# VHH binders against FAS-associated factor 2 (Faf2), part 2

Target 1, 346 residues: FAS-associated factor 2 (Faf2), of Rattus norvegicus (Rat) (q5bk32)
Amino acid sequence: MLPFRFTYYTILDIFRFALRFIRPDPRSRVTDPVGDIVSFMHSFEEKYGRAHPVFYQGTYSQALSDAKRELRFLLVYLHGDDHQDSDEFCRNALCAPEVISLINSRMLFWACSTNKPEGYRVSQALRENTYPFLAMIMLKDRRMTVVGRLEGLIQPDDLINQLTFIMDANQTYLVSERLEREERNQTQVLRQQQDEAYLASLRADQEKERKKREERERKRRKEEEVQQQKLAEERRRQNLQEEKERKLECLPPEPSPDDPDSVKIIFKLPNDSRVERRFHFSQSLTVIHDFLFSLKESPEKFQIEANFPRRVLPCVPSEEWPNPPTLQEAGLSHTEVLFVQDLTDE
Short names: E, the ipSAE of ESMFold2; O, the ipSAE of OpenDDE; V2, 0.75 times the mean of E and O plus 0.25 times the DockQ between their complexes.

## First folded at step 1 (VHH)

Design a06 (framework vhh_7yz9_2; at its last look DockQ between E and O 0.01; V2 from the best seeds 0.00; counts 0 for: pae E 19.3 > 2, placed apart)
Fold by ESMFold2, look of step 2:
Structure a06 (fold): chain B 346 residues (1-346), chain A 120 residues (1-120)
Amino acid sequence: as target 1 above (346 residues)
Amino acid sequence: QWQLVESGGGLVQAGGSLRLSCTASGFIFSDYAMGWYRQTAGNEREWVAFITSGGSTTYADSVKGRFTISRDNAKNTVYLQMNSLKPEDTAVYYCAAEYEVITDYGFDYWGQGTPVTVSS
């Protein structure tokens, strides 16, 4: 039986393929649905006069949406242009003052000719059997529902009675939906308050954590700065000590007292202690600076002064003295007293 | 099985004070935000106060400055200290708990309520 099942599938597939080539009715393409409704309104007024119910000026879908949102009945009229009873219904029923008053006060009213694309689309949805055609639509059980259909010619008094009967039979569903919406709205307000309070509290918790994080980081940075300062001071002390040791190693040997070019210098340090050392007249004054710098007792920064005449000796190369003179060139005698002035504070 | 038990309600004169307690069991209390609500006859429940798991507090305008919410996670208990009570504060007070997931949902658990009456 598989061969028959295969051919059966093929026949169904051909049928589905052929359905794609059936030409749709031109009215099934809705391109200007509001224009279709306005066109009907103008045609109605030309044929029957200006006394009529207020037409909803919008698409059928818009009318359904508005009726659902506003919890109102929607009356839909489909006009059959060529039907023998259409003219009498429009002239005698829709133009009757009592019908106009009922429709305008109790419902939304949407109307269109079924010869127009929008009216034809609604005709396909509502599937009327004859004209004139009316359908009453309302929100029932959470969906828009046709709750009454009136087909064929109807007199204005009977139209009023039937529309009123349909509305009265269904009013409790609209009242129930309105009450349920109010209950949901009250629940939504409470939920909104809860959510707002929760989010505010969450933001407060986040702000507290942010402040704690900032405080911890600030404390950590401050502790690191203090520790870096201590390490930098220790490095400075060690570097200074190493430089003092290097200068001591580079000093020329002290000349013998028997050397005729020997100079004995007595240094008066800032702590009033005395240090003496012999130098050679041919040596640069830089040797004096290097000797004093190599002493543990010496200030970190100092200058060397002679008295008689009072002067600062150029013991370090400078712009004024790029090549410091020898002890002889500086005019030092075989025995000198020099004063070391502490400049560390300056 | 989870449970929230309110206590401390009763009759008090206007201007007086009352302290409500709500003890939780069956869930990890410290992970939950806690709230107090109240309801008078014919009305929906009204939010009164809220405290997060982190301890941040928020109050309805009608009770701000008069009521204080607090929590003791070691005792699984949330408190509502109600001072300067007014006859308008007469209601059944409900305790509620919510797991702090960022969603649209309200409180997960509710107590049975404790009545508070403030006489003139």
Scores: ipSAE 0.000, ipTM 0.170, lowest interface PAE 19.3, mean pLDDT 81
Fold by OpenDDE, look of step 2:
Structure a06 (fold): chain B 346 residues (1-346), chain A 120 residues (1-120)
Amino acid sequence: as target 1 above (346 residues)
Amino acid sequence: QWQLVESGGGLVQAGGSLRLSCTASGFIFSDYAMGWYRQTAGNEREWVAFITSGGSTTYADSVKGRFTISRDNAKNTVYLQMNSLKPEDTAVYYCAAEYEVITDYGFDYWGQGTPVTVSS
């Protein structure tokens, strides 16, 4: 029976291998690998009961990925539905309480029938010779690697011993991988911290420079404001002087002392100085104001007051007096003393 | 839990362009080849393009020269740039992922799909 089995499996393998070359790119096929796994699980439970190792609920690739990620052993079982030893193995060995305990505690367990597309695919990858077929897979040298194969009917105790042996033999590699991963992670964390620190430093520097610029700009603006104020004040003074000169130039000639229609006015200035000038009765009070305004010693803003009776003379056009009265109309006599009051600070 | 989420589908005129995105979660993205499939109503899902974990790309003849597949591992995202779109490109586009560590015959993860309609 041995040669026939060997020949059969060899032919099957050759046929499978040949099919690989004829089959279109497997990527072009839509398969339901998860469905295959679920279907197998149900079939298994129907046939052998629910007391079995925990089946990985996902594709073979997912199982590999998770085993890699978690740095765990992956036990792969390929079920040969038509093989005579499959039932015995499943009932007596795989579902043995001690085996279940071992598998569940120390490894991930993935299983599928080779009659299912997913199982068949895995079969092509692992190239089993007979059934039952078990493969132990782990991360070794950065690759998921088969580190043990068990083929053929096996008793529970032997299964436990062999699995344990495989795991123990490879434990050092698993530990080394864990250490390497940890080191890599630590390095990455350190780099990240360094980068963050660097960025923080850069931000701090940028903020410092920003503040400096703002301060410089603030100072510049203040200086500009001061300069503008000075210039404005100078212009104001110049304008005032020009205005005084204009007023002086526009003043009517001083009447003669012999002019019967003239008024002699003595102005008492805020600085206690006195200025005397003659005006004509027919002249507007604005002329008096202009005269005083034209004087260098006169305040910028002033009013003219008469004492008898005490009154402020309306010498500047106002809403009440759009046309200031004449000296005559204002009731001035031939000789008057007028008081100039400084209003500059008001 | 593993997930692929497609986006970027929509209506486009013939000759136009679309960019599809597929974001992966729940698995080590860098270890997986990524692919795009499309399916029309009543037809089987057909392969469009795939990119290996190493960045090698392959295209179906029907889209060669028009479509570009790319990936960003930092973002766990695969892209399909579709240019010069034709009415024949109208389909639901699906993202798929395949683990590359061991020779495998198919994609392991599928998205829900994003519809692309190309009007004449």
Scores: ipSAE 0.020, ipTM 0.514, lowest interface PAE 4.6, mean pLDDT 85
Fold by ESMFold2-Fast, scan of step 1:
Parts: structure tokens; C-alpha cells; sequence
Structure a06 (fold): chain B 346 residues (1-346), chain A 120 residues (1-120)
């Protein structure tokens, strides 16, 4: 029996040992790192009381980030629940009033049990050799760096001395980084202020130049308009003169006073001057208009009125009179006075 | 045992874009901060972009606003999206995995590098 039972037991032990290596340590899977920290804090307070350094309430990565941002030391405590010296260290050293005061005043304090996934992860990173274990971490040469390790049981006075020594030896790196950050921030702020002032000045100058350019353009347009109006008026006067000369050249010859088919018409112009001319009875009233238009003293636009009865003579083609009548058809058979009315001021 | 494999480098015209990828194997990727560095002939490697295990990003002034670093922990991969590329960005780009804390052991891993050439 015994050999049979011994063989079975040995095989079972080997199998269980092998199975342990087939199934990875459950602590290797971090699913609730904040919960790990909170759970550890409650367990710690239950065993050692509430008089302890202030626990950083967040993940290890968050503690590193805050220590780096704030340029502070980070003290990491890895709690070995199964180590013989853990209880003595926590009760007599870590929770000593002077130690609590030092830690709370000078550093961030992150702690977790290596039995929790988050604490186990940190243990793998820091690779402690024994317990109790403390590591001091700070920003050095642009990277978070372990600047001190305390391994094994230590008394409160020695702990204070060691932590102070580590901080004093490395404080210059944090001071240097604070100065560099302040210089970078001041340079950045100054650049942003200069850029904003430059852009504001540039916009003001561009707007001023735009307005000046618009004013110069408006002035040039007005000058050009005045010149164009002057040239247009001169051309208008030239064309009017040429049109008057053309009408004069195209006038039918004035009938002889002895021609029985002619009538003498006397015109009263708006300037009170009087002009007379003979016309054939068969000539269109347009001839009267052409004659008056050809005179230097005639208005540019006019109408011709007859008396007895008072009427405007259709001397130019119109919708009502597309072919103006002859002098005879218009009743101009006797010498009479026609009145020229100025219509230029419309 | 541990390795970083880079991809996505090549020739691109000025103003163009490239996306670099770096896939990690043999270590717990989510525990590492990831960075991109670049090196030109005769010069030391310069830092380009960094992403922490928690996802916070930082960039070198020369690439800020043009490059974006990101990570996919499920795929063990870090990416560098490079936009508005300039001839000055021509370099060999290296992926690096860095433990968040420097210890006595030195836990930094480097890829073999991927060349990026930006034509003028």
C-alpha cells in the first residue's frame, strides 16, 4: 500500500506543481488597480490603525505622473504580507509620528501589497530582494528614476536619516528641472504675447493701408469722371455744331419772294430774337424744324407753336404723326409768327 | 525573446503623410511607455513623440501639431501618424519601449529602425 500511495501522491504533487506553471499567477492580471490600492489601505488600517502616512489614492502610473508633474519625490512601499518583519516595520517605523510627518511633508506616498495585482506589477518593475521594501523615485535626467532603495527592517530614526539623505543628495535635480520649466514657460508666454501683438499690429496696418488705397481709388475715379464729363461735353458740343452744319447744308433752297407757292414765316426765339424765312407750301414741317435747329441761337430741344388757334405744330416725326404734314396741310398759308419754346431744361 | 517590429516607412513628397507602426512581442506592452525617435546621418538620436502606459502624449516642438502618437494595447502596437511632412523630417525612425521608471536593471527596448525620406 505504501509504495502505491507514495507513487500516487508524488505524481499528484508533480501534476499540481506543473499545473501551477501552466496557469499563470492570477496577480499578473491587473483589472482594478485603484480597487487594489483602496483594498490595501483598508487592510492596512485594520492591522496598524489610521495613524499612517497619507496614501496616494490612485494607480502607480498616476502616482509617477503626479510626482513628475509636481517635481516631488515618490516613496513606494511594497508590503510583503507573508514576511516576518512586515508587522514590526509598519507598527514601529512606518507609523511612527516623526516618520509620518516627514513623509507627508516631503513626498508622495504610494503603497500596495504584492498579493494584489497592482502591487505585484510594481514588484516586477522594481524587483525588490527582501521586505520591508521602500523605493524613492524622482525625475532625474528627464526620466523617473529610482534614486534610493531601502530593503530589510529599519528603525524609525534610521529611516528618517536614510530618506533625508536620499532626498538631500537628489534635490538639486528637481530644483534644476523647476528652473528649466519656469524658463520654458516664460519663453512660451512671451512668444505667444509677441505673436498676438504682431498679428494685431499687422491687421491694423493692413486695414489702414486698405482704407488709404480705397480713398486714393475714389479720388482717382472722381478725377477720371470729371475728365470724362469734360471730354463728353466737348464732344457733345462738337457733335451738336456738326449736326447744325449738316442740317443747314441739307436745307432746300429758300424760295424767291416772287414765288406764288411760298409763304414767309417769322419765328420768335426764346431769347426774343426774330428770324424769318420763306418756305414752299408743299414742303414738310420737318423743314421748319431743320431750319430752326441749324441756327446758332436755337435751343437744343424745342417745339414750335402757332397762334390762331394756339397749337403745337408736328414738325418732327412722332407716333401720332409719323409723316409730318406740309405747311399747306398745317394751315400755314399766310405770313404769320411762330413761337419757338425751349425744352432743353427738362 | 523581446522584439519591436517597425513598418510604414518609405519615400513621400513634401506635404504628404505617412503612418508608422511598431508591434511589440515578448513583454507586457501595457506596462511600457512607448516613444518614437529619429536619427539623421552623423547626428545623435532625437526624441520625436512619447505616449505613457496611461495614454498621455508629449511631442517635440519640431513635430507638434503635425505628428500624432497613439497606441492599441490589444494589438501591442504603437503608431506615429506623420502629416505635413517636410524634407527636414527625413531620418531613420526608431520605436522604443521604456519602463516608466529607470531601475538598476535597465529596461529599454529598441526597434531596428525604419527609413523615411521626404522629397523636396
Amino acid sequence: as target 1 above (346 residues)
Amino acid sequence: QWQLVESGGGLVQAGGSLRLSCTASGFIFSDYAMGWYRQTAGNEREWVAFITSGGSTTYADSVKGRFTISRDNAKNTVYLQMNSLKPEDTAVYYCAAEYEVITDYGFDYWGQGTPVTVSS
Scores: ipSAE 0.015, ipTM 0.371, lowest interface PAE 7.0, mean pLDDT 84
ESMFold2 (binder alone), look of step 2: mean pLDDT 83; pTM 0.826

Design a07 (framework vhh_8dlx_2)
Fold by ESMFold2-Fast, scan of step 1:
Structure a07 (fold): chain B 346 residues (1-346), chain A 121 residues (1-121)
Amino acid sequence: as target 1 above (346 residues)
Amino acid sequence: EVQLVESGGGVVQPGRSLRLSCAASGFTFSSYGMHWVRQAPGKGLEWIGNIYYSGSTFYNPSLKSLVTISRDDSTNTLYLQMNSLRAEDTAIYYCAKDIEYVTFSGEMDVWGKGTLVTVSS
């Protein structure tokens, strides 16, 4: 009902008044700086329309940080809601098409009302004397520096001229910093490439030395192997010669041609040479092998064959013949032709 | 001992061209950025431009179309080529060495004694 509704509103208003008295100045405590900017943007558009410079959507601190990182000018507009010239400036100068184009193309634009906590904080930092107020900020000598201030009502052509003048006077610092950053990056890349090339060269040199060492070792081993085989062959040849001499010394003497038990044997060697010797019928076939083995012209390994009938004579002890038979037991005549067959490559 | 010696200054008529030289000694010239700076009578220092160790250049926008900075690392020499000289270009011209090895700070630690250029008709 009406009496209770009236009483309720009166009590609420008193409560709000008391809270204002007790609470600190709202402008002194920034609790929602992004909300302050968004709120200002909405109120600006309601009053002056949507044709305006693009508002930086973030805190003043973020705008300074981004301007420093991107090496761009930051234009700060502090809106004095209660100043007599604010409406004229916004409608006729700030929202002029050529002004909008200049600001949007060359700088970051941050703006807020001084009646909002975020705008009030920025006002305390920039210490403006009157409204409308614009400040141009950029990186100079390693710090974000105010390089221009525009205070009071200004017409769009003069605004363009003043902003351009401030930027032209200070552009050199931003371009110097850009080139310095670019050169640092180029130098770092070159150093990395030089380091990589050096390490690659070092590895290539180590690999060449390893291969050279392995090749030298391989050649040394091959030469050692060849030398060892040569020494082994010389030893084998010497042993063979000694064995031949030993067999020659142990041969029984040749029987007389007039001995009725003598056998004359003509040997045909693999090289088509012929050798003859007399043996006694009572002697072992091993004596025939020993004689042939003692000859320098004989193969290292051989067998002895007789004809009529063709047969291999057991002149060396074997499994079938542990004790080779005598010439008589083997059926040899008083004159025989025996064939020496080379078995060295079998 | 690090030294920079400018030469090539003198009296020149408006519209003419002039090339200044800066001979460097006592440091590894090829590893440092170099600057050109001028001072007109009764005025402060005006930065003209720089050349990085890499050979890349950067100029004061007000002077960019009128000057060219180059270097010859084989002779340890820095050059400033000036075209279309005007009376307002009358100044003492200094070469200066950047303080940083291979990187660039924009701070100058060694300056030449300067060479006077007078543009007069």
Scores: ipSAE 0.000, ipTM 0.084, lowest interface PAE 22.7, mean pLDDT 82

Design a08 (framework vhh_7b18_3)
Fold by ESMFold2-Fast, scan of step 1:
Structure a08 (fold): chain B 346 residues (1-346), chain A 122 residues (1-122)
Amino acid sequence: as target 1 above (346 residues)
Amino acid sequence: QVQLVETGGGLVQPGGSLRLSCAASGFTFSDYYMGWARQVPGKGLEWVSYISSSGSTEYQDSVKGRFTISRDNAKSTVYLQMNSLKPEDTAVYYCARDYDFWSGYEVYFDYWGQGTQVTVSS
């Protein structure tokens, strides 16, 4: 016969659940639980004054949640407005300075009138037999459990002794819960550290791989750039060769040595080699340029100089000479030595 | 949504055995006390047994030594092994979850199933 046996509580709860289904009470509909608490607090202070234990400012469910989270005792007071002993209890016991001090220091305190829907709901949960009524609740075996009930009028000294006895008898359960939470927290911290280390390692590996890919891409681009430069140079050489061949094909034939209007020109190239060709006095100086350009050994840009008097021959159209003169107009003799100057650096 | 579904009832002869199972869903099963109650024709509702979250058990005097309550938290199931059945054990058996102190809301007072019929007769 244990007064707090769950078998007694569970059968009563099942029976009262059936009764509630058959005969619903209007107070069973909780629509404003915080308003119920605030209303009760105002009426309590109006009747008994402001010197009282600190009321939990919230619903019964919130008080249970906070008590469980903080591993604290929850003291529940159910106020029976019409009970003969309620006034004496509140004035002489609950509001006694030493009782206020104990409650405020050791526990959360939730209170409401059973005439309010929130208080009525809590009454249905706690199943009080008489008033005044106090219940001590704490986390035990993974559930919020009523560990003490005080029913009927009690004096302040007895109240202090009973509350202290209940708390002392149950402190070991809160200590056990704290140890269990510390073990779970340690496991979670270890898992978090392992996850963070794994992600850091993964990011480091990804960064190394990214740098390797960028380096490979840089090398590939450099090789491609070198290859493109080689291709561009090859095309430049081919275009130059085609232009030289075109100029060679367009050259007029050499006049006979016996032609009285023929000019024999000996060209001295920049590499000190010599090339000879005959031209007709009536031909443009552009023919001399075309001939020299067509030679394998010729620079890409050059000018032709005569000596005596020293002068540059206008063998290419220019602003000063839009139509280059003929060999005769340029004053060339039947036998000339002309000098080719390399201008490729220009 | 709290749901409790009882199975395993049936017709059995006096002295026989039955095992009732209750599959629970919609809540953290391991945190709750679980029990069995029965409705006997003409006698009303009576509790049979409970098992705490830690595995502590209690039994009604009339079934003590004959019935065994157990739980499997991994399967969210509570069991009632009934041996040496008597005609007086004929009832609808209900699986029950203890009251949830956290909410107290009426919508959470859905703590017993539809029941399973056990008939003990010759």
Scores: ipSAE 0.000, ipTM 0.150, lowest interface PAE 16.7, mean pLDDT 80

Design a09 (framework vhh_8dlx_2)
Fold by ESMFold2-Fast, scan of step 1:
Structure a09 (fold): chain B 346 residues (1-346), chain A 122 residues (1-122)
Amino acid sequence: as target 1 above (346 residues)
Amino acid sequence: EVQLVESGGGVVQPGRSLRLSCAASGFTFSSYGMHWVRQAPGKGLEWIGNIYYSGSTFYNPSLKSLVTISRDDSTNTLYLQMNSLRAEDTAIYYCARDYYDILTGYEGFDYWGKGTLVTVSS
């Protein structure tokens, strides 16, 4: 419950306050932690020389973070400037060549004086009992844990043995964490590959569907064109049939064979069939065209010719003959043979 | 779930010794530092001391000669041995699991027991 968590949070704050009350210090406020470390390093080098373990150039919190990220041991040295054993320890143990080599090769090394705010803050966190003081810290069970404490004067050979013992006892936890991180990373990589494969497959399916859609549309348009062409042809034929019927109904009646103004015309069609009809000399040549056009046997496009002299009769309005002449004006006799020429192939 | 259960409290005569126990469950006990804290009637919390996973101990200077903290990782049990008890040691005693956030530097406790009452009286 929330009231329980609020109460618990308050208890944690009380503990922090009580701890501060038990150990009040005017240098508890850290304002320049990196400066504290750099200052300590310079002071250390002035006293003990430049042959020392490589100092981590950063805050304690940064050192912990880097040790956790890199899965490395962090060795913390808290320097007690006023302690009687500090000089002996630094000169004879910490700066021994074999100790320097061990520390530099296997761990991160963070160090500061407890007289500086940053070092004092770390002192409060580690709560050392005496000096010289070393703490070994590493990631254990998902949290940074103090896995060893070395307090009081120690000789170089014993220091090497103790540091090595602490590391060997705890190396398995770091190895385990590396394997877990590798497995987690491999799982992530596999999931990413599966996602990429899925997206590639989806893209391929979309492209396949696009091509099918285009092909389907192309076929639809072709079918539509064929159907439209069929409809247009059927409409053309029906219009042609209606026009033929209309022309047939509008034809003037045939004059009597005994009428002196009658002209008997025998038409020879391209299929060698013959059709005859009588006309009046006063009728337009358009009546001849209308009659032939009205016949089912006539070509769709044709012209009418007379012989001796051979000539094409102007039976339809044209630019040269806007108003076609009468049969009499065209010089037709009482009995004529006219030839119908098929122009459909032109 | 994490559980801490203190036991061993009761009425004790001045000058005698008493051993408190804290049974831990729901986490890898051997991987955590543990603390003992007490609260006397009408007073604030007083930190007694802690024991790191390695067995290294650190005590409140005012109590160092009177108390001993130990642990048994095989049974997931934390102990507080108190010697030469006085009336001023009357309090509710809590065990607590250590907490340190490496990113923020926050130090404290994340889990507490319900406590066990110790009354020193004749």
Scores: ipSAE 0.000, ipTM 0.097, lowest interface PAE 19.8, mean pLDDT 81

Design a10 (framework vhh_sonelokimab_d1)
Fold by ESMFold2-Fast, scan of step 1:
Structure a10 (fold): chain B 346 residues (1-346), chain A 125 residues (1-125)
Amino acid sequence: as target 1 above (346 residues)
Amino acid sequence: DVQLVESGGGLVQPGGSLRLSCAASGRTFSSYAVGWFRQAPGKEREFIGAISGSGDSTYYAVSEKGRFTISRDNSKNTLYLQMNSLRPEDTAVYYCAAGSEIYVEYTSEGAFDIWGQGTLVTVSS
């Protein structure tokens, strides 16, 4: 019924009110800012001719960035299509030859209609009160700053005078910023060169340390090898001395000189020295070798020879003589001269 | 109308990690470039890093690149600073700051017009 339809229409009206509230002005949604600028440029030329200041062909943000990078003034013109003075201003002032020359020579010029989303966005940022509107923007105190505003109809001579006044009043800030950037750039270049030199020096020092460490390690290994060989030689010498002492302790005692079975042997050593000892005829020839081996002055390796006929005595076990004979079996006399031959070299 | 409030500061051991947060209120946070600065006792304020409104561009001081990471969550109106491998030399009051979109090759405290009150980070055993 009617009450149910009234409730339905009331809900629809609330929905429509909310929909209008959440759907802002179409100009507030910038979707093609470059297209906005290009279309404005074409419409401007159609209305006012092709003799005009050179339009910056990019977004407002790009124009600000370029002006900041180049340390140039940025002149912003916001075109009010519906304002009574816009046509007069554009035809008679903005497009005057002297105005065109001034703008083209000294500043970047960005312009857009406030009926376009990009122009409307810029309008919201600059918050102009009337049209025609011009703003002069430059880098000041580390930020892009509006340094002049021209609002309302202005004639070409006054426009030139006002723009020149604004630029002259603020040009020292751009000069100061150029000097500061040059100083910072020089400082950064010097720091980079110092850092590169330092890192190169550090890498060279690290490489030198690596080579020194490798050389020290090589020398240490060589020293350790020499030391190990020395220790091995000393142990070999000690073992040899212990073996000599063991052989000496195991030697049978010398028989008495008046024992009829005693043999007196005179040994001629390789160094022409002589050593004398008595042995018993019943003792093995190995006792002779053990005695000579036990002497401090004996060669490390030797053999024992008898004369008449000259022959090597089997004083150590061998393949030919696994059990060396006794002195008596070897045919030794009661007094003998035996010769010790050095075999240490081969 | 944007107001910034830092949090997450405190005492941390050398070699430890800490994440600082900066909560924004007021205007749409994504329209602002935001950054982190620090000031140690007796020293001047030092730039750490900044991130664009969209989050697509980041700028870091060369000394901080690798140990510190800046990020943002525009849905929560929050800026973060992830700090790793902290050293005693990192002891400072950390500030977040907001400004108009940061232009290429310009990074300085003068680029930021809205500042938080700061949060103290102490790196000590």
Scores: ipSAE 0.000, ipTM 0.110, lowest interface PAE 19.5, mean pLDDT 80

Design a11 (framework vhh_3k1k_2)
Fold by ESMFold2-Fast, scan of step 1:
Structure a11 (fold): chain B 346 residues (1-346), chain A 120 residues (1-120)
Amino acid sequence: as target 1 above (346 residues)
Amino acid sequence: QVQLVESGGALVQPGGSLRLSCAASGFTFSDYSMRWYRQAPGKEREWVAGISSSGSYTSYEDSVKGRFTISRDDARNTVYLQMNSLKPEDTAVYYCATEYVYDEYGMDVWGQGTQVTVSS
């Protein structure tokens, strides 16, 4: 019911005190993580010299990613600038020739000061208890895992022994993962090759079927054309034969040799054969054409020429001769030689 | 014109084996790839396996990979499906088809199929 004034102010004071400690540390916002590493490397070399393990020149996240991809150990050094043992550790242990050689040959080495935003971020992740601090990280059970922690001052020989022990205890996991990756990769490559080969063969089979169908259609059309042409030619020959027979049946009978109005005509055909027939002077020149057309040996298209004088006889209706003249009107004698000229190719 | 006749279906216990045959006629068998399909009651027809016209390439639906083997005998105009390690879910009517039945010819060339029942 009634809150004591002192109790209320005590709670408010605790709240204000807490707010002081939840205010962001300036190191909590990482804006240039690569610059933090480079800056640390420069300050390290100024203080401890250039004989040191090769610093990974990238962010902590990049170092983890590269260690995971390459299946390598990642050694993380968090430098406590204000710790009493930091200088001794760096001068006597970390920069010892044998330690440098071990680190450079077997692991990626990432290091930063906890006074830099990037180093502070890593410190928050690894939660070290004291300095100097080293953590060994590697891929284990599909995640980057801290497999060893070294906290506090350590001598070079002990450092080599501890790092070697941690690596030897955990190397089987990296070897196992490497073999598993090789096996998965080989299986995937084989499966992809088989799938690609099948799809290529499937496409080839589909194209083969398309070409076979086109070839069948082409053959069908060709056979149809040949058959159609054969039928058309047969029909043409039949029609020609019927027309010849019709003309032959309609021919007037030959006049007697003793008829004074009879004309004996000898026709010279293009095949050098000769045929003769008598006609009456009163008959149309069309009768001569009908007779020649009715002959098996006559060309399909022809014209008839007379000599002395040389002239083409109008034996079929034309614009010049709508009504062909009679043999008498054409000036034919009682005995004539007429020449049949082949016009089939004209 | 095109005729496909499936055979070899039977009642089999789980883990058993069957070999299905499909006799083809009415087309130049060696010029076409062949496929096996199956249809369970109340479900759509699904593709099971395929073999190229040359016989050199085969493909399978994921659920049958390693258990089924498709092959062909062009001299006999026959395609085969060897089914091993049969499961109850393999119960269906099995049909064979050419790959081009659904593409260019527009004709239903599905045969009667052959019934495969896997039960204890």
Scores: ipSAE 0.000, ipTM 0.115, lowest interface PAE 19.4, mean pLDDT 80

